# VHH binders against q9y6x5: the designs that were tried, part 263

Target 1, 379 residues: q9y6x5
Amino acid sequence: LPPKLLLVSFDGFRADYLKNYEFPHLQNFIKEGVLVEHVKNVFITKTFPNHYSIVTGLYEESHGIVANSMYDAVTKKHFSDSNDKDPFWWNEAVPIWVTNQLQENRSSAAAMWPGTDVPIHDTISSYFMNYNSSVSFEERLNNITMWLNNSNPPVTFATLYWEEPDASGHKYGPEDKENMSRVLKKIDDLIGDLVQRLKMLGLWENLNVIITSDHGMTQCSQDRLINLDSCIDHSYYTLIDLSPVAAILPKINRTEVYNKLKNCSPHMNVYLKEDIPNRFYYQHNDRIQPIILVADEGWTIVLNESSQKLGDHGYDNSLPSMHPFLAAHGPAFHKGYKHSTINIVDIYPMMCHILGLKPHPNNGTFGHTKCLLVDQWCI
Short names: E, the ipSAE of ESMFold2; O, the ipSAE of OpenDDE; V2, 0.75 times the mean of E and O plus 0.25 times the DockQ between their complexes.

## First folded at step 11 (VHH)

Design T3 (framework vhh_7uia_1; at its last look DockQ between E and O 0.01; V2 from the best seeds 0.00; counts 0 for: pae E 12.5 > 2, unsure alone 63.2 < 65, placed apart)
Fold by ESMFold2, look of step 11:
Structure T3 (fold): chain B 379 residues (1-379), chain A 124 residues (1-124)
Amino acid sequence: as target 1 above (379 residues)
Amino acid sequence: QLQLVETGGGLVKPGGSLRLSCVVSGFTFSSYAMAWVRQAPGKELEWVSSISGSGGSTYYEDSVKGRFTISTDNAKNTLYLQMSSLKPEDTAVYYCARAYYKYESGEWEPFDYWGQGTQVTVSS
């Protein structure tokens, strides 16, 4: 009987929420398992890119999901949160659920993890829910546990995605302690429900569970806006993505567009593609536009309009506010162990190890996570 | 002040037993995994055993499995290593350490705080 793994993401769960808010259920989960206090995610620190990095072990330039909004100039295709199902966008990598279910006597299940309702390399998750944000956490959990208990061939890898605390983080901002306390208490209750359901169904003792997130959240303000229209006319470029990392496709001479933008705000860095810092690993993909604008933490790039966002993410991945956490429990993991940091791309080779899968080439380092695992010795 | 203090080392005959103790102060003992690590003369550090912060999970290096038992007493903030069926190759300085992995200078460091060590010598 092959090992089983459930990968859970609570979108936008900033690492330091664990220290600043009460999580009795999550803390009990951690006490019986492992915690990685900070996960350094990939730049751009957005939802689609980071969820795909978790399941491929690849930087964004390598897996091809380089932002939540993308344009491919050769094919003229557009990608957005409402237009994300074309396999073209996803086919530059092989996510772990595809590798898993192609093994003999294995299948994969998914409750709304980004990409799991797309046939990547002509392969869609064996069991999946089409994305629909109105479906309750309870219904997602019921489907996942049903598939884990009742499928033939057995489901050995399952994913579960939830939109909070990201949605509320955008709405209220991470500094709104009153509203975020209420939101995060609800998230902790959902974690309690998850653990209880797994225990009631007899899954808890033999299922490995990872609870993680894709990014954090930083506070925004109407006082911290960068008005792009004050620096450059719309006719000079095509805007592919706006904030906090704008993707600019020049319609006129690239150097002229760059020069109009470079002094637009002291709170924004303007990069020609070849000048994007190497530490971002964000250069070698045609979907990355010739010019990007990277706002400072807490600043919002706008087109001569106010912003309704009080919290946002997508900033420099060195910022602690952009980092999520990772907690894990199950027979593969130690109990009562804390780890300071890993890279988000390290999660993939660890998961492959747990499942007995040969990883595809990737940017993760198994050594960064091996000491979380009971079958590994480390000094 | 965070502190780990080992006691219980000494000279013992092959086949004999010793119990090592490590008294801990300066942090919440039950929140961290604890380990015993040893260094034989002229050898590299060797992980021996670990126990979870809750005390519920124990782990052993292959050569000591079945002979050594790690345990904790949370009320006394004390980590133990009960050693039996001791062999000459168990001769080493034994350290207690707090497990908290950090990535520093291109290397993982699995233990952030160490005791002073206690000598165990297994000889006729």
Scores: ipSAE 0.007, ipTM 0.265, lowest interface PAE 12.5, mean pLDDT 90
Fold by OpenDDE, look of step 11:
Structure T3 (fold): chain B 379 residues (1-379), chain A 124 residues (1-124)
Amino acid sequence: as target 1 above (379 residues)
Amino acid sequence: QLQLVETGGGLVKPGGSLRLSCVVSGFTFSSYAMAWVRQAPGKELEWVSSISGSGGSTYYEDSVKGRFTISTDNAKNTLYLQMSSLKPEDTAVYYCARAYYKYESGEWEPFDYWGQGTQVTVSS
């Protein structure tokens, strides 16, 4: 049988949740599989960019999804969560489900993973759900497992996406132990449902399953706000993305805008595009705006509007609070093995290996995941 | 077809309690996140509470936290809103709808298939 892989994302699952809360189902999953305790994601640490990095192995500057909100100055197009269906935004890379879909006797399936309901390079998964956040995890799970079990050509790669604990993290803040405990328990129960469903269908022993996330969550506060309106008139620029990484499109001289912003707050770094730190790999794309503002951890960039978020993400990708985890189970993975850290872009070449796919050029390092795999030598 | 029917509204004194019900037909109730919203006289539509499909995560407007409880009975295809410690400012027409998650706000807000609403009046 051809190898099969299910990639599952629980949005905003911070890595240290595993240390601070109990996850009976997930721990059982890990016990019978592998765990990467910390995954260093890509900058900016947002949903669309990081999910696309997982499935392309590319930094954001390379795959072109550089934020949840984007603007292209040439075409005058906008990208947002409510306007993400134009292949224009996705076609700068080839995600793994497309690569898999194009193989003989294989097909891909997707349950609401970012980009999966868009034809990319004129290819879309044979089975997919149009994104609808209203749809329950159960329904998504039922569809994806049905496709994994009954499809012809067989579904050999599938994705499953869920919006928690991100939504709750934003609402309650990650330090709200009472509320987050309830939320995370529900997530663990969903993992239990996933495992049970796979066992019921006879898929558990043969299906490789990766459970991961795109980013973590940091605690925010109304006492940690950076008001841009105090520093610059909003008529002097267009705001493409706001917090915690603001993308600024000047309407006047860029230098003048920069000078007005550079000392706006001691808790915010202001970069001209060419001066963005190299470690971010966030420079070489036209969709990155001329000026970027990066708030310190836990600080929120606002206009003359109050933010009610108690948690947020998108900050420096070196911050532990931004890091998700990766757990995996299946015939390709060891049992009872834990690994300290990988880069999020390393997931792509690993998945390609598992599926027997030739990877497109990517920024991942296969060597970083070798110890997770039973067929590889671990140094 | 798809239908949402709200019931349970009425006149209640301040400090009183009401339980609203929303019966769903035409789709699998447990497969969707649901929300309660309200509209007071002369005011805009206001989100009150949401619950994820299968009775998962719950969300509340700040003004109703600790007083209102959203829940579901999947067997009855019914959404509930238990309201306690009601205040005059809670007076509104209450609607149920399927809910949508917004990434930027982190909220599960009403989306589609609204009912006709049920009137809640809190008055001494």
Scores: ipSAE 0.641, ipTM 0.865, lowest interface PAE 0.8, mean pLDDT 95
ESMFold2 (binder alone), look of step 11: mean pLDDT 78; pTM 0.798

Design T4 (framework vhh_7uia_1; at its last look DockQ between E and O 0.01; V2 from the best seeds 0.00; counts 0 for: pae E 20.7 > 2, unsure alone 62.3 < 65, placed apart)
Fold by ESMFold2, look of step 11:
Structure T4 (fold): chain B 379 residues (1-379), chain A 124 residues (1-124)
Amino acid sequence: as target 1 above (379 residues)
Amino acid sequence: QLQLVETGGGLVKPGGSLRLSCVVSGFTFSSYAMAWVRQAPGKELEWVSSISGSGGDTYYEDSVKGRFTISTDNAKNTLYLQMSSLKPEDTAVYYCARVYYKYDSGEWEPFDYWGQGTQVTVSS
């Protein structure tokens, strides 16, 4: 039978949650498979960009989803979490489900992974759910497993997305042990349900399963605010995205706007686009605005107002608090193996290898993940 | 008429063995995954073991792995559960069930058809 892969994301699952909380079901999954303890994600460390980096192997500047809020000056188009369905935004790359589906005798299925309800290059997964956050994990899982068992041509690549622990991480903050323990226990129960469902349906031993996330979460506070209004008048710029990486489109001379902002706070770095550090790989796309502001970890940029968030993400991708994990189980993977780190862009070429697909040009390195795979020698 | 009929239950001493059978009629046996599910007195249903329609892929709950063996005879439309090294905690009513491919309930009950069950008692 052709190899099959299920890719699962639990949004905002910080890597060190695994060491600081109890996960009996996830730990059993890891024991019988592999763990990558830290995945270095892409800058900015936001949901839409990092989910697209997983499935394209590309940095954000290369795949074009550069933030959760974007503006294109030529077309005057806006992108946001409520306005994300225009293929224009997604068409700068080819995600793995498109490549997979175009192979003979293969189809793809999706339960709410970002971008899977958009026809990218005029192609949408053969089986998919339109995004709706009120749909339970159980219903998402039932649809995915039905499609894995009952499709013709067979579903060989499937995705499954869940909003937690990101939603609760924002609400409570990662340092709230009582609330995060309760939330993370519920997530571990969902992982237990996933494994049991796959076993019951006859899928567990021959399906490759990756459980990962897009980013972590850091603690915020009302005493760590950067008030942008105290440094610059609203009339001098258009705000495309606010925190923790602000995207600033000047309405007046760019150097004048930069000079008003550069000393605004010691807890914020201000970059002209050409001065953004090379290690971010965040410069060569027209959707990246002329000035960006990057808050220090745990700091929030606001417009003369308080913040209600107790946790946030989007910060520098070198910060351990921004890093997720990756766990995997299935015929392609070793059992009981731990690996320290990979880059999030490395997941794409590994998935292509598992599925027997030719990867598109990408920023990942297959060699970084070969120690996870039973068919590779590791050096 | 779709029917699932379990047999082979009974009283057995700890460490003993039993073989449960489930004779199936009314559907093509090889087209569906099948399962054994048990219920101890006053307890919830517990999945025990599953087998693919082809008979080649078998799965077990952790507490029974290495002690129980699920199998099929497609020519006889019969599902089996070979139980060895039985323990008092294995005491339950055992049901065979057809695995439901489309799940439209919020409960752990993923099966669309099951039999009347057969009692297994492990004592003395």
Scores: ipSAE 0.000, ipTM 0.154, lowest interface PAE 20.7, mean pLDDT 89
Fold by OpenDDE, look of step 11:
Structure T4 (fold): chain B 379 residues (1-379), chain A 124 residues (1-124)
Amino acid sequence: as target 1 above (379 residues)
Amino acid sequence: QLQLVETGGGLVKPGGSLRLSCVVSGFTFSSYAMAWVRQAPGKELEWVSSISGSGGDTYYEDSVKGRFTISTDNAKNTLYLQMSSLKPEDTAVYYCARVYYKYDSGEWEPFDYWGQGTQVTVSS
């Protein structure tokens, strides 16, 4: 039988949650598998970009999903979480489910993973759910496991996405131990349900499962606000994305806009597109706007509005608060092994290896994850 | 406090056998892969064998395959290396190490904790 892989994402699961809270089900999952304690995600540390990086192995500048909100100046198109169905935005890369779907005697399935309900390169998974935040985890899990267990051609790659603990992190802030404890317990219970379902279906021993996340969460405060209106008139620019990385499209001379913003706050770095630090790999795409504002950790960029979020993400990808984790179980993985860190783009070549797929050119390094695999060892 | 303590080393004739033990404390033994590494005089550190935390996966250096057996007793928090058909070239200090692949100062390290080692000498 061909190898099978289920990729699960719990949005906004910060890596250090594993150290600060109890996860009986997830810990059991880890005990019987492997753990990468920290995953360095891509800049910006947002949902759509990082989920696409996981399945493409590419930095954001390469796969073209450079934010949750984008604007293309040539076509005048907009991208957002409520407007993400145009293949135009996704076609700059080939995600792994497309690669897998195009193989003989294989098919892909998806439960609300970003981009999976869009035909990319004229290909869509044989089985998918249109995104709907109201659909329960149980329903998503039931569909995914049904497809994994009873499909022809067989589903060999599947994705499962869940919005927590991100939504709650935004609402309560990651430092709210009481509320976050409750939220994270629910997440652990869902992991328990996942494992139980797989065992019940007889999939547990033969299915490779990766549980990961796209980013972490940092504490925000009403005392840490950067008001752009104090620095520049709103008529001088169009805001494409706001916080914590603002994308600025000047309506007047770019230099003038830059000069008005460069000293707006000591807690915000202002970059011309060509001056964006190389380490971000966030420069070589037309969808990146001429000016980028990057707030310091925990600071929020606002206009004449107060932020209602107590937690946020999207900050510098070197910040530990932005880092998720990766756990895995299945025949491809060791049992009882821990790993310190990988880059989020490293997941793609690993998944390709597990599935026997030829990877597209990518920014991942197989050597970073080979230690997790039973057919490899990094001594 | 995390500790790794090796025992079982000694002098043995060629063709003889030794069993090394490594008792660990300060962490959940079954959650980590473990390894044996050795260093002969004037030579670089050499990996010998590894075992997953569950004990289900074992790996050996080619030169010791068929002669050495790595195992664990989770209840005793002990790692073992059964050595048979020993050769003079097996002479070295043998170290127990916890496998934790980490990035440090621009380099990847396969191990994060080591014991003090036990001397194995194979001589006629």
Scores: ipSAE 0.388, ipTM 0.759, lowest interface PAE 1.4, mean pLDDT 94
ESMFold2 (binder alone), look of step 11: mean pLDDT 76; pTM 0.764

Design T5 (framework vhh_7uia_1; at its last look DockQ between E and O 0.91; V2 from the best seeds 0.00; counts 0 for: pae E 5.6 > 2, unsure alone 63.5 < 65)
Fold by ESMFold2, look of step 11:
Structure T5 (fold): chain B 379 residues (1-379), chain A 124 residues (1-124)
Amino acid sequence: as target 1 above (379 residues)
Amino acid sequence: QLQLVETGGGLVKPGGSLRLSCVVSGFTFSSYAMAWVRQAPGKELEWVSSISGSGGSTYYEDSVKGRFTISTDNAKNTLYLQMSSLKPEDTAVYYCARVQYKYESGEWEPFDYWGQGTQVTVSS
């Protein structure tokens, strides 16, 4: 029987929540498995890009999902959270569920992981749920476990996505201890439900489970706004994405737009595309606009209006507030092992190894995760 | 015809022991995970314990862990639940069930066949 893997994301789960809040169920999961305390994600630290980086092992410039909002000038296509189904956007990479289900006697299942309801390279997840945020975690879990248990050919790779704590992190901010404690307790209860369901079905011992996230969350404030309209007339550019990394398509001379923006705020870095720092790996894709604006942590770029967000993400991927964690349990993983950090792109080659898949060319380093795995020599 | 037949229920004092048996026919017993599920009066069904088809993996709900033991005898096509240190809270009808999803009443349920149930009563 081929190895099986369930990949779970709780969106916006900042790594230090694990230290600052109580998670009895997640801690039991970790105790019998492995923990990576910090996962360094990819720039920009947004939902769609980082979820695709997990399943492709690629930087955003290489997989083509470079933001939650994108524009292609040649085709005039737009991408957004509500307009994400065109395979055009996703086809610059091959996600692991496509590779997996094209193997003999294998299929893939998905409960709302970004991209799994899109026919990427004419291939959609073998079993999937169309994205709908109103569907409960229980229903997502029930479908995933039904597919893991009952499918022929067997489901060997499954994904499960949940919108919290990201949604509440935006609404309340990560510093709201009262509301975030309530939200995070509910998430721990869901992890408990997941483990109990797998035990009830007889799957727990032989299923590999990764619980991770795409990014963290930082506190925002009405005192930390960058008013873009005070620095440049809106008629001089097209705004493709706003905050905290703005994507600027000039309507006039590019150098003139840059010069109007470069001194707009001491809390914002302004980059011509060719000058974006190499450490971001965020330059070599036509979907990256000619000018980007990168706000400092906790600052919000606005168009002459107040922000309604109390928490946000998307900032520099070197910031600890942007980093999630990774926990894993199953026959492929050690028991009771703690690891300090990996890169989010390292998850893909590790998953390929667990599933016995040949990885596509990618930016991950298998050696960074080999100490998590029982079949690898750690030193 | 697929059948699951439970025996071994009864009245027992707190702290006592019982062994439940479930004799199976009509399918390859070792090909399916099996479970014990209970229902106290007026309460929902509650999963108690599961065992893999191979018999190599056993799982328990937290309140029974350390007190109950699930096992199989594949030669006799029989599932067992050894219950020890019984408490009044363990009073319920105990069902054996086969793990396989079926669609019922608008949702997927994880058990497709059930025994008739056997009453366990823990009382002074």
Scores: ipSAE 0.240, ipTM 0.715, lowest interface PAE 5.6, mean pLDDT 92
Fold by OpenDDE, look of step 11:
Structure T5 (fold): chain B 379 residues (1-379), chain A 124 residues (1-124)
Amino acid sequence: as target 1 above (379 residues)
Amino acid sequence: QLQLVETGGGLVKPGGSLRLSCVVSGFTFSSYAMAWVRQAPGKELEWVSSISGSGGSTYYEDSVKGRFTISTDNAKNTLYLQMSSLKPEDTAVYYCARVQYKYESGEWEPFDYWGQGTQVTVSS
């Protein structure tokens, strides 16, 4: 039988939640599989960029999804969560579900993973759901497992996406133990439902399953605000993305805009595009604006508006609070093995290996995940 | 044409044992995963156990793990559920089901064919 892989994302699941809360179902999943305790994601640490990095193995500057909100100055197009269906934004890379879909006797399926309801390189998964946040996890799970079980050609790669605990993290802040404990309990229960459904269907033993996330969550406060209006008149620039990494499109001389912003706050770094630190791998794309502002951890960039978020993400990708985890189970993976850290771009070549796919050029390192796999030698 | 027929149910005391059988006809038995599902009075349907078509993989819900054993005899086209250490909470109608998604009543269901069920009663 051809290998099968289900990739599951729980948005905004910070890695240290595993240390601070109880997850009976997830721990059982890990016990019978593998765990990577910390996954270093890509900068910026936002939903669309990191989900696309997982399935492409590319830094954001390379796959072209550089933020949740983007602007292309040449075409005058805008990208946002409510306007993400134009293949223009996605076609700078080839995600794994497309690669898989194009193979003989294989097909891909997707339940609301970012980009999966868009034809990329004129290819779309044979089975997918249009994104709708109102659709329950159960319904998404039902569809995914149905496709994994009944499809011809067989579905060999599937994705499943869920918006929690990100939404609640934003609402309550990650330090709210009462609310977040309830939220994370629900997540664990969903993982239980997933495992039970796969066992019910007789799929569990032969299916590779990866459970991961795109980013973590840091605590924000109304006492940690950076007001841009105190530094520069809003008529001098267009805001493409706001916080915690603001993308600035100057309407006047770039240098003048930069000079007005560079000392705006001791808790914000201001970069001209060419001066963005190399470690971010966030420079070589036209969709990155001429000036970016990067707030320190826990600080929020605002205009003359109050932020309602008690938690946020998108900060420096070296911060532990931004890091998700990865757990996996299935024939390809060891049992009871824990690994300290990988890069999020390393997931792509691993998945390609599991599925027997030739990977496109990518920034991942297969060697970083070898110890997770039963068919590989590990030091 | 396709049929599932459960047998082996009955009244048993706590701690007792029963062996359920499900004879299938009308399809290639080994080509499908099979499952046992039960429904207790006033409760929702509950998945109990599944077995892969090859018989190589078996799965159980947590409440029956270690007490129930699912198996098949391909030559007889029969699915079995050996139940031991039975408890009053195991009282239910037990159904044999073929694992295959179908659309019914506005929802996708993981089982397309069911038997009529066999009553298992665990009581002192």
Scores: ipSAE 0.339, ipTM 0.770, lowest interface PAE 1.2, mean pLDDT 94
ESMFold2 (binder alone), look of step 11: mean pLDDT 77; pTM 0.773

